# Designs tried in a protein design chat: VH-VL binders against Hydrogenase maturation factor HypA (hypA). Part 6

Target 1, 132 residues: Hydrogenase maturation factor HypA (hypA), of Synechococcus sp. (q2jir9)
Amino acid sequence: MHETDMTRALIQTLRDWWQSQPGQPQIARVHLVVGQFTCVEPASLTFAYAAQTQGTFLQGSQLVIRETPLIAYCHPCGQEYKPEIGRRYACPNCGSPMEEIRSGRELKIDYIEIDYIECSTNFTPPAQPEVA
Short names: E, the ipSAE of ESMFold2; O, the ipSAE of OpenDDE; V2, 0.75 times the mean of E and O plus 0.25 times the DockQ between their complexes.

## First folded at step 1 (VH-VL)

Design t03 (framework fv_telazorlimab)
Fold by ESMFold2-Fast, scan of step 1:
Structure t03 (fold): chain C 132 residues (1-132), chain A 119 residues (1-119), chain B 106 residues (1-106)
Amino acid sequence: as target 1 above (132 residues)
Amino acid sequence: QVTLKESGPALVKPTQTLTLTCSFSGFSLSTSGVGVGWIRQPPGKALEWIAHIYWDDDKYYNTALKTRLTISKDTSKNQVVLTMTNMDPVDTATYYCARIRDYWGFDYWGQGTLVTVSS
Amino acid sequence: EIVLTQSPATLSLSPGERATLSCRASSSVSYMHWYQQKPGQAPRPWIYDASNRATGIPARFSGSGSGTDYTLTISSLEPEDFAVYYCQQYNSYPLTFGQGTKVEIK
């Protein structure tokens, strides 16, 4: 996936939210949750954000990325486990294939910090590259 | 049930090497996302993270202590060993071992073992 | 390293009162956890990832916050709640703990 296109979608989601807010507050930080199984590189996304927000309502704001690990659930074992991305996805204790993913595929706005107050939002970006 | 227990000397002389063993049951260090680490607490002071080791042998050390630390595991024996060189009276503390489950934090702790460093 | 500052250092309250404990980070953290410790005992996991109660933790405890500012709230103190509470950040090395907030009987 192209981080530039993903960043454009993120900025559009933020603009829609910002326009709905009374007073159209000054945004200090945007907290984004990026799952490790999305294969999105946080540094690339942060760089694209800084470049694309220049001259916009987001100028001067920071993109803060919180990574969520890939967590799967093994039904036979009754336990969550962390697959080794790129190496092994099966349960390390019983060898069952990875069928249920509990976390790691997120790509969403967690919350937005504004100058006067901290405001929580639960935005899912329009682009879902790995979800058909 | 998950249990962890620290073992090692109660008294160490300055400049000596401390070796602590964490023996655990109720889980395996072959399980993805599971690790075991060490945290210490000087009498009346705050908690300080020392080091931890994950199921895949990935090791993390407190930067301030890194040159003095070695952490290793024996998955078949359910043990994690911490070695700290050049002990000083300032290292006097209760040493805890704890299970770390990636992003859930330290979810089970041993009872702790007091290590006194004095002449 | 990320420095965690807990305030107040000591909170003197009576049973039935509301307690609010703060943990402020020097930079944004990925995960914030809370531990309870009583004298002579090992710390106990209390709240993980800012707001999730660990197994067996009473509903009167709640965690909130994000970024650099986190709060642990006890809606109505019970006698067994008087203890030291530590916050701890995860995913930035070295892992760090706050200095602790002691909740003591007034």
Scores: ipSAE 0.000, ipTM 0.539, lowest interface PAE 13.7, mean pLDDT 85

Design t04 (framework fv_telazorlimab)
Fold by ESMFold2-Fast, scan of step 1:
Structure t04 (fold): chain C 132 residues (1-132), chain A 123 residues (1-123), chain B 106 residues (1-106)
Amino acid sequence: as target 1 above (132 residues)
Amino acid sequence: QVTLKESGPALVKPTQTLTLTCSFSGFSLSTSGVGVGWIRQPPGKALEWIAHIYWDDDKYYNTALKTRLTISKDTSKNQVVLTMTNMDPVDTATYYCAHRTFYEGSYTYFDYWGQGTLVTVSS
Amino acid sequence: EIVLTQSPATLSLSPGERATLSCRASSSVSYMHWYQQKPGQAPRPWIYDASNRATGIPARFSGSGSGTDYTLTISSLEPEDFAVYYCQQYNSYPLTFGQGTKVEIK
């Protein structure tokens, strides 16, 4: 059910942005970056988006997802490596635990395509408080 | 700004191996979603996609050529290398390298191209 | 592989005339791009996702289509529009291009 909650948050973020835009443009596509270490399933997110946007200002728009792999950095080895999600997170060369993640935790709006004006607009979501 | 440039031999003899290097600036192959591909064009003919490599070392090859092709990257040098074995006169073409972002479900295209390098295969 | 067939192979027209270029896919595709190429130059992205103009591309260019049938239209040819146009699908690997349509001066 995480994808349902994430989709609700995404739609609210888009609504806040859309209401601030002059002309309330028709949104054609929303480009989203989803990291593999978020445990978000792209197909489930796309399905939830299609269901939750019916009857809204986003009706008929497409959710386009770019998935990023989990990439970690090993300080002792001075190299990036790709952990095997669900299997092994430690560095394959020295066995050090995964402490720095370079990519794979993204969950953000990349940009929005507007079909009425035939253009795209970069989107910066409101900052989210870091949970300690 | 993004720039790509192909380098390699202008003349290759039949049966030899071709090695082409794509050197680029303005982006990194350590950046998630980024990829570089090779496209060729024989004189007066259509474009043919050859191979592609992505930031995570995932590789794709044209099925008709796959047994002859190897693509690799050196992220620290900003280079992508293509090798093609057993060259034949029919492989005479201008070879381009090009930037392409790989996305699940995205609508992407080859947005930046090198100038191309002509490779002639003859004795 | 998905085969893209462009027609006509050559389109001979005068400046000011309308050009219509077709691209037919051997199976249904959801993703189709168009590139413009002039002699001695690398191809340039022109239309993406069937109908969207790339940055800086004049409004006289439009793309349309779905499934197996795609069209590139130039409403009124300018001298700089005489070039070869290629369609490209990325619905599946291997990525494939059409054979090109050459738009030349009559």
Scores: ipSAE 0.006, ipTM 0.504, lowest interface PAE 13.6, mean pLDDT 82

Design t05 (framework fv_telazorlimab)
Fold by ESMFold2-Fast, scan of step 1:
Structure t05 (fold): chain C 132 residues (1-132), chain A 120 residues (1-120), chain B 106 residues (1-106)
Amino acid sequence: as target 1 above (132 residues)
Amino acid sequence: QVTLKESGPALVKPTQTLTLTCSFSGFSLSTYGVGVGWIRQPPGKALEWIAHIYWDDDKYYNTALKTRLTISKDTSKNQVVLTMTNMDPVDTATYYCAHRGYSYGLFDYWGQGTLVTVSS
Amino acid sequence: EIVLTQSPATLSLSPGERATLSCRASSSVRYMHWYQQKPGQAPRPWIYDTSNRATGIPARFSGSGSGTDYTLTISSLEPEDFAVYYCQQRSSYPYTFGQGTKVEIK
C-alpha cells in the first residue's frame, strides 16, 4: 500500500482511539512499529504524517518509527536468522527455505505519548485525634 | 571446526598476475548459503573487501578492482582461488580469505593471512 | 559504493573508561558488522547485524544504530580491548569497511 494511503488509515485509527479517550488528551508522539519486510519506507511515512496532520487534532505531534528486522526461524537448525532482503531468504547455514517469519512484517501502533496535567486531591485529616 | 588457510607467492613483480588459494575445512561450498570472500589489508592501513563467491557460483567483485579479478571455487578440493592481474606496488598487502555463513555478509572465520609484497 | 566513515580515528583512554565508536554510512544501510583487530592478527568478528555479540564477546560490548549512523560502545575498557575496530556494511555490493578506530591506552 502507498505510504499516503497508509498514513490516512493510521490517522483514522488514531482518531477513533482518541475520540474514545476521556478528556481527549493532547498527543505528543505516536510510536509505530514498521517491519523491514513490509515494503514501507519509514521516511516517506513520516513525511506523509507531518503533511496530513496539519490542521488536525494531531498537529504538532511526532511520528516515531521503530523498524523491526526481518527475522526468520529455521526449524532444521533450531535457530533464528536474518535474511538478506532482496537477495537471499533461505537459512544461511542449512539452506532450508524461509517458512516461518518471527518479525519484520509488523505494521502497528506500539504506544502513544500524551501530555496531561497531574490530578491531585486535598489532604483530609483524620476525623478524630489518635489516642496518645 | 572451521579453518581456512591462504597460500600463494610472497613476492610478485610489477605487472605480473597474482594467484592465491584458500584451502579450508569444517564446511563445504556445496552447502546452501555458504560463501568465501577475500579481504586485503595493506601494511598499517584499513581492510578492503576484494571479492567473494557463493555455493551457487554467484560471484561479486570490488568495483574498483573488478577488471583485474577472477574468483573461482573447486568444491571437491575445498578450495577457492583468487586471481589478480597487473600487480602494482600499491597492491602490497596481507591477503585474507574468510568464511561467510551464519549472518549474511559477516566474515565469521578468517585465515591467518598471507603477506604479498609487490616489488622488483 | 557506500563509504563508511569512522570517528574518532584514535581514541586514547584508560582502563575502566567508556568508549564510544561511531560509524557513518554515505547512504542508508540496514545492518552493520564490527570487527576487532590486534597487531599481527586477522580481524575477529565482534558485533553482527548491528547489535548482536559474536560468540565469546564480553557483555561490555554493545552495538546500536540505524540508517546512516551506527555506534559500538564499550562500557568499561579492559586491557585486552585496546585494538582497532572496523565497521562493515552488508546492504550492497561492494561490501565496504570503515577506515578503523584505534582504541589506545593513554
Scores: ipSAE 0.000, ipTM 0.548, lowest interface PAE 12.0, mean pLDDT 86

Design t06 (framework fv_telazorlimab; at its last look DockQ between E and O 0.03; V2 from the best seeds 0.00; counts 0 for: pae E 14.7 > 2, placed apart)
Fold by ESMFold2-Fast, scan of step 1:
Structure t06 (fold): chain C 132 residues (1-132), chain A 120 residues (1-120), chain B 106 residues (1-106)
Amino acid sequence: as target 1 above (132 residues)
Amino acid sequence: QVTLKESGPALVKPTQTLTLTCSFSGFSLSTYGVGVGWIRQPPGKALEWIAHIYWDDDKYYNTALKTRLTISKDTSKNQVVLTMTNMDPVDTATYYCAHSYRFGEYFDYWGQGTLVTVSS
Amino acid sequence: EIVLTQSPATLSLSPGERATLSCRASSSVRYMHWYQQKPGQAPRPWIYDTSNRATGIPARFSGSGSGTDYTLTISSLEPEDFAVYYCQQRSSYPYTFGQGTKVEIK
């Protein structure tokens, strides 16, 4: 719902990738990593994806979302910590401000699962894992 | 059809403030996920990321340079402006602006770069 | 900040040879990006998200790696491939680049 613009951008990114692939493979699942510090709601995103992919090359594909927590790194302490989103971002041990973010800001296509039937995969698709 | 071009002074004196403008076409900073960053490269040295601004006005700065930097955008003019205070000869570099998306963490389109020399 | 160390600093090879460029991160990163730069030109995106070739990049280029160790491989060097290659991470803020590996002709 509220993520309509984001979903449109995601589908455009997938279309650009798909058009670059030999044989234009059938996409089964799109794996997306969404960090908790992105203000993106996964349920709204999956709903918008299902609605916007009807009648397109993505019809019938699933959007699979993996969430990541906000993890910051405190350089003076030499260790990671979990900020309290909306409440406190400073290091709980030494009070240093949050200057380095290790995770939680991801908004990435992790990999794309294509159907078994395909002409060729001479190109490596964005974030697609290699099979063995 | 994405293009970016940097503009600003070629020569800056020590202690002065540098203002660089990135003018672009082929995309809008009102589009979800779009961002523009600044990267510099001193002659013969490595690339150094300076600052980044996203479509929602979210801003990020290189921690070592943060106190000297301001990044802003004018969506209606298709421009991003970088200001760096208290210039020093070590800030002599080619300054690039580049496009990126939130869905991709890489800089996919770059300007040609503008050489800024800091000399007395 | 996460420091990226590229090795070797310089690779002196002949056309037709295989090149392997290393990029090591001081802490684990999720993805690594690579840029090619020729003298007097802006860097050009080459490999993104560890293993994906940017548009127009020849199949002889491949990227791999995970955690702290990443590599860019050129299976058979062409004259146009002699350039400086930079790795870059954005898994952590601030964003950082490696110091570059220069691939030069013998």
Scores: ipSAE 0.069, ipTM 0.712, lowest interface PAE 5.8, mean pLDDT 86
Fold by ESMFold2, look of step 2:
Structure t06 (fold): chain C 132 residues (1-132), chain A 120 residues (1-120), chain B 106 residues (1-106)
Amino acid sequence: as target 1 above (132 residues)
Amino acid sequence: QVTLKESGPALVKPTQTLTLTCSFSGFSLSTYGVGVGWIRQPPGKALEWIAHIYWDDDKYYNTALKTRLTISKDTSKNQVVLTMTNMDPVDTATYYCAHSYRFGEYFDYWGQGTLVTVSS
Amino acid sequence: EIVLTQSPATLSLSPGERATLSCRASSSVRYMHWYQQKPGQAPRPWIYDTSNRATGIPARFSGSGSGTDYTLTISSLEPEDFAVYYCQQRSSYPYTFGQGTKVEIK
């Protein structure tokens, strides 16, 4: 369900950007960064994207997802650690609860590839930007 | 139980800077997907969205107002602050803050609003 | 910017009657949201994602539509339903609201 809603918002953001572009270019690939601590399954998001882009300006485009790992910082130990998603989030050394997340919450458009332009744009739509 | 409350001056002179604070409870801006937006309504007129800030500190402004707006948050105090420069009588409105989620959501909880009057 | 035009501006009806409120977008949107507002109160969420009732909203309210044309329907008006209803899009910045339809008694 939530991948379908997220895809809907993504497509609208891409449409707003696309409508503002001179010539309304053909989009080849949309690159996303998706963190492991977002409750988003990349394969499910990719399937929702393919289904929802049929018959649209995004038809034929590919959603390319780069995953980022969950990385937390343990203040008592002064070091980063990698929580075990679904099992243990506290620091494995001292048991302190997870409080500071350094990576894994990203959900953003990284860049967009256009069919006839080799260089990518560093594009972040105003509706759905995400910072690592 | 989610609540939001706007606070700030009721009267502002033209050209002055307005600062509004949204104080909230029942949710945290550290929670994935959470955002707080500002919407205003001139007396007897339609609602106008003006700004939004999300849990990851991402910020959005209404394009017509963007050069006059700054939004920020203090997650530890459960507050969002909106600053609007160079106030004009046309900015007289009730200002609301509201909770939302990014993607597929709407403004599901609203504050009671605070009337800001801008007069010479 | 996507302009939302609501019609009619005012809908004068009696309790028990069916109300149909229209919201037309200047360009295609995927979802429409609706809010109810009574005098002196903040807007209340009513319908989200075109057809889903917000928490606690009675079944007599329904939403429908696609593209540029969206409708809020009240199957049988009750006294508490007389208010102003706003449509809202969150598909494009700036997020915009319609100018409202006032549903009034008589």
Scores: ipSAE 0.000, ipTM 0.496, lowest interface PAE 14.7, mean pLDDT 82
Fold by OpenDDE, look of step 2:
Structure t06 (fold): chain C 132 residues (1-132), chain A 120 residues (1-120), chain B 106 residues (1-106)
Amino acid sequence: as target 1 above (132 residues)
Amino acid sequence: QVTLKESGPALVKPTQTLTLTCSFSGFSLSTYGVGVGWIRQPPGKALEWIAHIYWDDDKYYNTALKTRLTISKDTSKNQVVLTMTNMDPVDTATYYCAHSYRFGEYFDYWGQGTLVTVSS
Amino acid sequence: EIVLTQSPATLSLSPGERATLSCRASSSVRYMHWYQQKPGQAPRPWIYDTSNRATGIPARFSGSGSGTDYTLTISSLEPEDFAVYYCQQRSSYPYTFGQGTKVEIK
């Protein structure tokens, strides 16, 4: 359910952008950063992506996921540590509870790879709004 | 149609805090992947990225200015607010807000910019 | 931070000539964006993700590059092309811009 909704949102974002492009370039790959502390399962997300992109402009594109570890910072100790997800969320050195997370909560598009279609350059889209 | 417009004081005294508001239409910061960034340009000089905020409230700041910056959003109002403390004449610039998708960090839509002069 | 160095600072050319603008990064970047700016105006998106023309950008403009070296090329300059061009990287925070290349009429 979570991955499904996420995928839907992702596709919509990509669609909005894609539709605004004059040549509607082919998106080859979508790179995501997924933190280990997000509870998002990469395999499930990949599956959802594959399923939901069928029949769309993203059909055949690949979802590439890079995972980031959970990293917290212990202020008393002045150092980063890797909490044990599902076990103990405290500094292994002093036992202070985890308060600051520096990594592991990421859930974002990193970048996309686009296949440029030369023939699309002949399209003359409407002018974008001018500023100033 | 996407539009952005910067608003705030045209004149700020040194050491005072600048508050700029970016009002936008044609998109929402509730949309997955959407972001808004601030860029400034001193007169006759190059562009400098200042800060960025995304739909999920993820925030990024220029390293050199980080201690002075706060960026926030009001999704319901379609606004992004930038505060910059301890203003100095060197901070005199045209300040722009711009739309940027998270996957591109390409500023595809810009406001017209607002000139902020820091002077006694 | 990744420093972008554009060259030349100023490019004086005549209409019809080819313009080649360079943007060099202090570290390898995956993509480079380009913006055009004319006096008194906000920057306009021009090239994104190294080689894609923004909406409405003529075919005479092209972008290329990889690693640390990127190029914006104008195959044949038109009068409206004389402006300042900035490159921008998105590979790491902070996002950074080049110092700009001014393309001026000779």
Scores: ipSAE 0.016, ipTM 0.612, lowest interface PAE 7.3, mean pLDDT 89
ESMFold2 (binder alone), look of step 2: mean pLDDT 92; pTM 0.929

Design t07 (framework fv_telazorlimab)
Fold by ESMFold2-Fast, scan of step 1:
Structure t07 (fold): chain C 132 residues (1-132), chain A 120 residues (1-120), chain B 106 residues (1-106)
Amino acid sequence: as target 1 above (132 residues)
Amino acid sequence: QVTLKESGPALVKPTQTLTLTCSFSGFSLSTYGVGVGWIRQPPGKALEWIAHIYWDDDKYYNTALKTRLTISKDTSKNQVVLTMTNMDPVDTATYYCARTYYTYSGFDYWGQGTLVTVSS
Amino acid sequence: EIVLTQSPATLSLSPGERATLSCRASSSVRYMHWYQQKPGQAPRPWIYDTSNRATGIPARFSGSGSGTDYTLTISSLEPEDFAVYYCQQRSSYPYTFGQGTKVEIK
């Protein structure tokens, strides 16, 4: 997947959310969950984010990425297994094809940290920000 | 403001085809990871997931109903359409459309629902 | 198909009492979601990814569980909590819901 285009979509989602917020807070960190089966390279995404946010409302903010492993579930065997990405996806015990993915497809904003003057607000966005 | 609204016929005869439209605002199906699905609830019974469609036109159907179902989207109109063939009185239910995300395992905004009664 | 079984079918409790709602899956699931539904209304997202409260949901509600056993807890029941609560899994297709637990005030 082309990380530059994905980063543009992320920044647009953040901009739409940010413009809807009273006072338009200064964003310190954006926490993103990226699964290993998304084929997204975290270092490339982080680099594109730093480049694309220069001179914008996100300048100085940090993209923090948490990776999740690819975990599949084999119904015939009744248990999870870890496929070898690029090599073998079938169940190592019974050979059934990979049909259920339990983890590793995530691509979502986990939460946003804002710079704030101490006040009574804790900001907790949904797992993925709303685009209104 | 995210809003979804179902529309379609209130009454359907057995063997006819049902077509329901979900019209929404406050988000776009061109947005990465966004999807819209359909869930139904027969009077006094549990919820049953029917189908959903994602931003990239990827489609998923309840296997028990798959042969009867078609889901499609019109991104420019902010609409998702569900078609269900060969309606039967047991298909009488309130039909909901709801938003989901590719990585979010639930449905975060729901329409008000539309009651579809199947009788002769 | 993963079958979700909710118990009890009905809870009749007084305000201030603790309510515990169970959802058991026929095979292991990674996450459980909960919805609240009042008569004549659409379901409302309540708890997502097992333990996270949806926006605006009171702190008296909590979710927990793993594998096949999941629980929704209300620490001190209020009259507005009268509703049916449904659990839902999305670990495999088709996505399935439990049959619901009705919480009513005595």
Scores: ipSAE 0.000, ipTM 0.512, lowest interface PAE 13.4, mean pLDDT 83

